Miniprotein binders against q58433. Designs and how they scored, part 7

Target 1, 377 residues: q58433
Amino acid sequence: MLFMKYEGEIAIGPVHPTMLEPHRLRLFIEDEIIKEAELVIGVNYRGIELIMEGLPPEKISILSEKICGICSHIHVWCNVTVTERGCDIEVPERAEYIRAIVEELERLHSHMLLFGHAFEVLGFETMAFRAFMIREPIMQILGEITGGRAQYSCPIIGGIRPRCNIKESKIPALLERLEKFEENLKKLLERTVNDPMIMSRIKDVGVLDKKTAKKLHALGPTARGSGIHSDMRKMGQVPVYDNFEFEEIVFDDGDVFSRLAVRFYECFESVKIIRQGLKDLPNLDKRIYNPNYELKEFKPIDVYNEAQRGQVYYSYGLDENGRVRQVKIRTPTATNLACMEAILPGHHVSDAELIIASCDPCFTCTDRMIVVKENKI

## First folded at step 3 (miniprotein)

Design t2b
Fold by ESMFold2-Fast, scan of step 3:
Structure t2b (fold): chain B 377 residues (1-377), chain A 80 residues (1-80)
Amino acid sequence: as target 1 above (377 residues)
Amino acid sequence: SPEQVREIIDRIRELLERAMELAERGDPERALWELMFLVYEADDLIEEAELTGDEETIRRAQELLEKAEEMILEAYRIAR
């Protein structure tokens, strides 16, 4: 009906709403077609940056962990790396390998969680359940390595926590479990691409063209789904990744399928990285931690890494009293939300949740998805 | 040293009491901040205990970490 108008609102936020203001995406709908989408940026990293300011660097790791419940490891890794580079602290090679292995395990479980959510949105409960079940062994491996905790805190200044060391005797069983995961992932992908009902809902839907993605500075799988090479693991910013053979996955069509396909194939690349890392570990020095380091004053150091949603940036310096100053933290969330604002207009309202899911804005951190209000003229 | 380990345990205990007091005052952000420091201190204690091989200290550290994790989960539940 041409006389009916809808307005909607979606609230998206990081792990803890009291620490950061959630983003809001407002949808304006007429006759079930999205006419306009408006992003209201609500994430305030100034609050987190202010809390971190003036603390000793050893104390900001736990704060970094709480910025995002899904990507906690990358935040802790970035944080310790700032201090390590600023203070010229030597980190054992084995510790950097384990940091990379843990991050790739985190990428796997996060992408699997997204697949489960996407299948739920599509109404395919069996496929969603299958995705969640395939994810479970990865969560178990993470728990075994990090000590069975949801926070997955593994890096410490100078290395990794001793409990996070991967013993040689455990490697064969880990490799076998990864092989089973990879086989199950292949089956999930095959079932997805061979289902015409699923494919008709994701192919040629929610297209973000390369020109628009570049203008909005898209990051992560969202950028890579639109033909943009953006992976910080391939840009020399995280040297440990230079030890591993893997590909940056890029698709050109910019649709929901392309963004999901990037993540499916990234999972296979993550398995390759983990497998290589585990096989190399027995040949590395046994040291995992440098207990003898000295903090020194330094001006802000820029650190980049690649989380499952894209680039994460940390910067700070230490003052003469060994306290953190000039904290800057940036994540890909705001930029990816801007991409959703550009994608959504012209689509049927029934495709909105799917398009939003494919851009992965952290649904686990919000209790409010889409609110649609009807206005009659 | 054993004295340093005991000082860390005492610090963890003080932070936990402070976090509980702040939670009761209705300051969820500050209570969460204190709880996060408690988890970090517990991790430091576990790291030191595992390096020294003191099984009693390792067990005590693990118990404190479990309690700190429970407090963080409770803080998230209350804030939601």
Scores: ipSAE 0.000, ipTM 0.198, lowest interface PAE 16.8, mean pLDDT 76

Design t2c
Fold by ESMFold2-Fast, scan of step 3:
Structure t2c (fold): chain B 377 residues (1-377), chain A 80 residues (1-80)
Amino acid sequence: as target 1 above (377 residues)
Amino acid sequence: SPEQVREIIDRIRELLERAMELAERGDPEFALDELQALVYEALFLIWMARHTGDEETIRRAQELLDKAREMIEEAERIAR
């Protein structure tokens, strides 16, 4: 008989992998004003950490891909990096460049999805449509590189999948498509900031002040919208990014506008990274995979990277039999939900969806996030 | 345009079929992750379809969302 604990609950016997309880946000409203917001944190029994326990590391990448449908690439990248660092496996420079390029493409499409959703919530249907249409070419590029739209990861231990190599002959056309994306993004931003109706709905609304953000350990664009420097790409955690000139985008006002502005300007910075990466590729060694690695025992090590919603953390070790042990995976979801819980009270119910959208909750559980309860005396 | 939205509908339908095949092959938990992501895509696709003003495109987008939700319920049932 085995007793297993996961997030405070005890299980006996073999654990069936299952997703039991999603995160939920409950709003308590009185006279159209939000009086209280309650975060109900679900227990994740997906079993992915338990399934990874005892597997050889080359088989765990497919599991990490399934943690998030919107940010699948970052999860696989973090996962292979744990084994690579633990076993001192040399990763070809070209593979690291392509990993960074794909991650920045993932950041672009995810931010564009958020803009579309925010404009939809605001009732600006034309702006929402433009955001979704601007996103579509990025999804096409991801499909061309990785072969997938929802699951488009390309890292494998020691490099990238052969299908994910970016051929030099394709680079000029990719740069042209990227330039067109940047042009359209600039127009979308200009239309947003020059529309007083949009600005009146997002400026000074949903303020997360810096003190509260620090207390809640805010991550990603939510933290950066409140004046907190938190980008793992700038903190020496992901060495390939040291090859690229780009800025960490931070705004201080902590309002809906600030959280959206961080993401708009991050898109421009992502374009700079992709452009630089693509231009460097022809000058790099053509190797994309190291087949000559040896697995060795290692104690759990910490790996951090910066996904579109914030920091992603992976840790595990490898035992003497070449099996993964002591798996820990953390995403920014719970922290961002706690921030929403702190922001919502005191606001009119008509602003609730906009505030929630600006904090970019996990899209895989979006339709289960909001439960509204009104108490009338 | 309606044509562009229909092309996206067709692509997402192919992904839904692939995800459901994973559940049928004995990986319902992993199928659920992909299906949940595709439901989000389908919700925005309905919104895009409404902007075309084309009734057929709107109907197809709604059918896609309904299919995705049915697949999630079936995958959840298999996982249990």
Scores: ipSAE 0.000, ipTM 0.218, lowest interface PAE 16.1, mean pLDDT 77

Design t2e
Fold by ESMFold2-Fast, scan of step 3:
Structure t2e (fold): chain B 377 residues (1-377), chain A 80 residues (1-80)
Amino acid sequence: as target 1 above (377 residues)
Amino acid sequence: SPELVREIIDEIRELLERAMELAERGDPEFALDELQALVYEAEFLIWMARHTGDEETIRRAQELLDKAREMIEEAERIAR
């Protein structure tokens, strides 16, 4: 549910579905080979930018949750960060640590969801079920920390909600559960790479070469599967990540295997970040939010972060009446869709769904359809 | 249709939010665990429907959502 303040009252209402226009991917096939793929661009927003215009910044976080159901935390984090930087609001280090921990948990469950979908497309239902079951403990941890699994808005302006604080007494059990997740992930990866039927379907299939990826401004694991270093967590855009030792995962072959391998190894890196964050937490100041902030006018400020599908960008300013102006939001969805259009031509039609799955276009951010047409008919 | 798939996804989100509310009240774990399993299967079927346009897959997803709705209603009734 979206909550908006009108004339001193909080109005509740969803963004109307008719504000969304689905993207469509059309495949033109001759003799079982995809000759052309056409992306029909729809409107990839729910009017959120328009709704945010003129609202006080405290109300925007609620709307940010509805931009992407799977990646709602990153949208809220980016949004509060715009106001925090614009108003020079100091955020406690503990709050930034917890924001990063929650985001890495979100990256884990999102990547696991993609693995499940890919295995189902491959016809390996047992492996798909295993991926979904490995994902479940991560969703449980997220629910315990944030109080919600579908809507876990942890950040607020100046910090995090008190419920989202991670108590020191809970850390040992969290580390144990994380270790079990990592063990299960290693087994899933081992079963994947040792299965010649799976490997024959994903190696050298759906190649996005580095030159094309650069031309399309590819983002996230799609870019990194094609040899492009683009992780905002490593580019100084999110300072809290400088506290953690982890590596940017990049593969060069640009095939389905490379895009999946980036995500498998990113999961191990996310585990390292969460582990380090949890271990540091007891030694940080106990403050989790700054209640004494003052809003002030500011010109639009750019904020970047790295979601599981790539870079997320937020920008807006605040006018003299404390109202948000000039809202701009960019997600990696459009670049993922453009990359699919470039990858698909020349491939057998039986590989289309797998290629699409490996590019992980945001399903909750975009309502889309795949239309197959034979050139002769 | 895209509208139907969007409605199903929105309903999945609402059901999960209700499940979290019930869990916070200390309701039986069986209701939450079963609902979560149904939601995850529905999410997967919706993903498949988006890629294939398969009407049978959409119908199966709706059946799972119907079961999840009934479970939430029954859990709420028991909690009262």
Scores: ipSAE 0.000, ipTM 0.116, lowest interface PAE 21.9, mean pLDDT 75

Design t2f
Fold by ESMFold2-Fast, scan of step 3:
Structure t2f (fold): chain B 377 residues (1-377), chain A 80 residues (1-80)
Amino acid sequence: as target 1 above (377 residues)
Amino acid sequence: SPEQVREIIDRIRELLERAMELAERGDPEKALLQLEILVFMAESLIEEAEFTGDEETIRRAQELLDKAREMIEEAERIAR
């Protein structure tokens, strides 16, 4: 019989010339039901790893920043932390606080971007617009702190760039802006859960059961939406987070709603972290950078942190000539895309984009979803 | 150090040569990818040099960036 095959190309953004190929998603459809989904993984960090190999650690910080625009800060933070731990470099507490504050701001804007995209694919233009408008003040705060809205070169080996220091005089206004963000986020959540049309499209749809999530080594909000505790901020891997009171958000149903709910509640937890960090800053030493470090040979050091989409892993060593060796970089994106492949079968084709959006493969305004339809006899 | 800057520059030049080889072999899309990686590295070097106030490194990296842009134009013309 005649059937249609769909090939979709999804981008992990921003797509940079870092030997990162777009992922391809191929759907086999019968009677508008997805029977099979085939993910062709195009992600290859080997190219970036090869570029970093043999460079001095000071020169790879900006390279790590450029891996992903939406999660750029976490890549730089992980990178400098490898060298800092390997060389026993003391990092001022204030610098670690600011690194955490910037990362949580990045988490907020990334989750808001996902909400906007999800509402857009649901056909709720007004809700999408509302999500993007709520996101805008967070982008403004990031720009004020780092000098860049989408790419932030905040961490450097031994601390942070001077431009990224948060002046005490600016803290009260920042706290007020965060309170307004939190108020608007509560309204967005309330409007979402009280809309029966939205809820009917996301509840019990796109279920990733816990067993499958464990088998695929799911990470981040995708894993937490399926009942898996996976937050690196709670695993002792990032000591500065021990200074903050916040909860790991986990939901058990594994549906689109659960993955979105994890992200909504994580936004509230991120606000708590930022608020606590800002309130603590005036009581910390004003030092933001350690200029008195010495690089030394070290064998590969493992560093983990929790990005918006899940765990990020960096590892490398430093040779006797002060050059980076044995680079390994792992992000949650490839694993989360594999989860999409497992979720999609059995669903109506009209739910495909929503399921994909809930797994957060990093859509941007320049992304193109390319669908190729083929009739076979 | 001057030695480390030279090594980064050498890596960038290797990417240029590989990109031209790929274009000559009839893989203009892969050549463009290599050139875009090079632009990325050169821009990164410039940004770091701006942070440290190293005018000499900015100038040298800018020369490499200009060469890469010319090669991108060539690779795009071949792809067309």
Scores: ipSAE 0.000, ipTM 0.168, lowest interface PAE 16.6, mean pLDDT 77

Design t2g
Fold by ESMFold2-Fast, scan of step 3:
Structure t2g (fold): chain B 377 residues (1-377), chain A 80 residues (1-80)
Amino acid sequence: as target 1 above (377 residues)
Amino acid sequence: SPEQVREIIDRIRELLERAMELAERGDPERALRELEWLVLFAMLLIYDAEETGDEETIRRAQELLDKAREMIEEAERIAR
């Protein structure tokens, strides 16, 4: 006697082999319904933490840049902030503003990639193309400011690299480009919510209720899509954000739509932050770097920031020889992947990629089921 | 320094050999963890070498990185 048993494994996390081993999600399927989902953790940062032990702080910055190609800026920013706070290093206000502007540009392009990927998964190639085209100007702006796309390395201990300074003469053109981005984003959102085929695929699908999200310690837009206020930019953890008027976006239905809606509205809030930051820059001191600082021994301190996928946490101390000790790094990916084990069971296999995409573990690594195999009973 | 670069390259080679041994004896998950370390060390070398224009070190680190990619792909297939 033979029966068909379907077992698939979807790689989740950094796809690029040179980054980190991806998390893997195993789906156990019966009659095209997901009966169980099993998360296999590929990335836990233990290896990165051990490699960072005993290095000087600048080498930690290099490694933090390489942890994630999509969100490298936030890792570098968190890293330099640990040393800056530990050593009481004063960072010029202009440098903190530019760090925030770059991170919000990172948030914009990352969310746009998610929208493009979600539309591809839904089979709406023209909508996916529109999302990718809307994203391109943001990537161009990032390239102009940082000189690079994925490995910005904009923050350095005490400030930012000189190349990353934003000249006053460039601000009007940047504001105009942001206005066009915002207009195109509004049109994309309108087309999305007015398409009944899209809405039927995302509304009331992949529900993560608030109680389960709290129990599993969901982070970022995944938590905020389930009614949880969790934005580190609003929790006093990143003081430069106190200079900007913006809203923490929260939806409470916990479905795929809610997680996507959080990201659409966060893009509008990111535009507001960038606009305000750019307008303030001409009125700030011109200094972008503090060369007059002294490294000193400090016990581990905690640094939090809000990346595109949620909270990022860095902690370490510095020993008497200027070497990093007791490194701890936590990102939202592993915690949010645990939520998918709870969401996926009971859904048709055709909804799996969409649910996974809406949790945004890594848009480039969620697309491939492995094998169908026959088992003898 | 040139000595530090040699130490890191030697460590990367040791990690690659250890990963290959682990994969051969059927421990792909541990092999993948060792390869994670190799990737990070190789990337650090490439970053430093790019800043100084050391093409030889870039080439050597890239070769080790390419071997790690092949091993990761193989260990992922085995883990599945």
Scores: ipSAE 0.000, ipTM 0.224, lowest interface PAE 12.8, mean pLDDT 77

Design t2i
Fold by ESMFold2-Fast, scan of step 3:
Structure t2i (fold): chain B 377 residues (1-377), chain A 80 residues (1-80)
Amino acid sequence: as target 1 above (377 residues)
Amino acid sequence: SPEQVREIILRIFELLWRAMELAERGDPERALRELEKLVQEAEDLIEEAEKTGDEETIRRAQLLLDYARLMIEMAERIAR
């Protein structure tokens, strides 16, 4: 916030092992109004693709888990799905259910983290604290299922790791914890929409209109906050989601409020998915992985899934030697950053940080921000 | 040869995995000391990759070295 008062350049982007230079968002400010914003691309997105080329597919899963950050589950899920579809490997229904449950739990904690950050930016410390406290039980549940942040990811080719199976005896307690989370989330939302000071700061601010959002190929909650239906979970790309009753959340106004509202209501939908999944688990076959599969050559297979920030795309083929080839990976991070370039001009500098937060830069990117004072020449 | 290229790629992955494991330890000072040793192994691997004449293998070996150096930087910052 302090740094946004100057005609300057801010650095937003992950410091990644294969990418030493972050994306930068350059702001040109005159009389406290943002006149221009420029995205400067400094991250080599091809580094991961290059490292993955020529590896066996099982090693790609481990690489995705450790390199792609705190949102590793979606990356590993997409990765194993490419090989599974390419090799016609049957995945037990229980394993797909647990993959979906884990992803929805990650969506919940990620959205809660964003709410906490947005409230901090707004100067509402008590609301920020409440958001972080509501998030904590979800992190605990994830740790119990996956074994923690520094442990093995959930998906493996053909299923899930045995550690990640959800025992029937644990389901009642999990459902009770989810009910308490939903109750607290509802109270947080009610407090937000009934606070005129909060609403005046987020309503009609940072508008990304539908035409511009379409032109920029906006993804995830950013696209859905601008009236665009984009959820891969509803487009037949992830069949396990067809088992669950939930709504795609879309708001039309494209403002900061709309982008936050999409995420609040998506949290309620995620709870519905998790609840349904947990209730179905006792009635599913108990197998969680396919121990007998054969790899075969395949031409690149396209896989889409819906991460908390939007669509994630994985594609690769397998050569005659069982090695991964023609790797393509796309995440919503670069697109979310590009949307800021279109939204920020015309706004007062005091709204810049809030607009940036509502477009959801990766938490890892935020931890590594660098601010440089620079005037337009 | 394809066999030599395959062997080097697998060794690149092994060193990358070791670097990631060291960075994830709860002892950043110990991780820093062990990561410094990995830089030499990465440099040796680049020399072997250059002997293959395969540009992609050479680039991957270089990325591994860049990764190891970045993990050292991160471990140093955490230790402080």
Scores: ipSAE 0.000, ipTM 0.282, lowest interface PAE 15.1, mean pLDDT 76

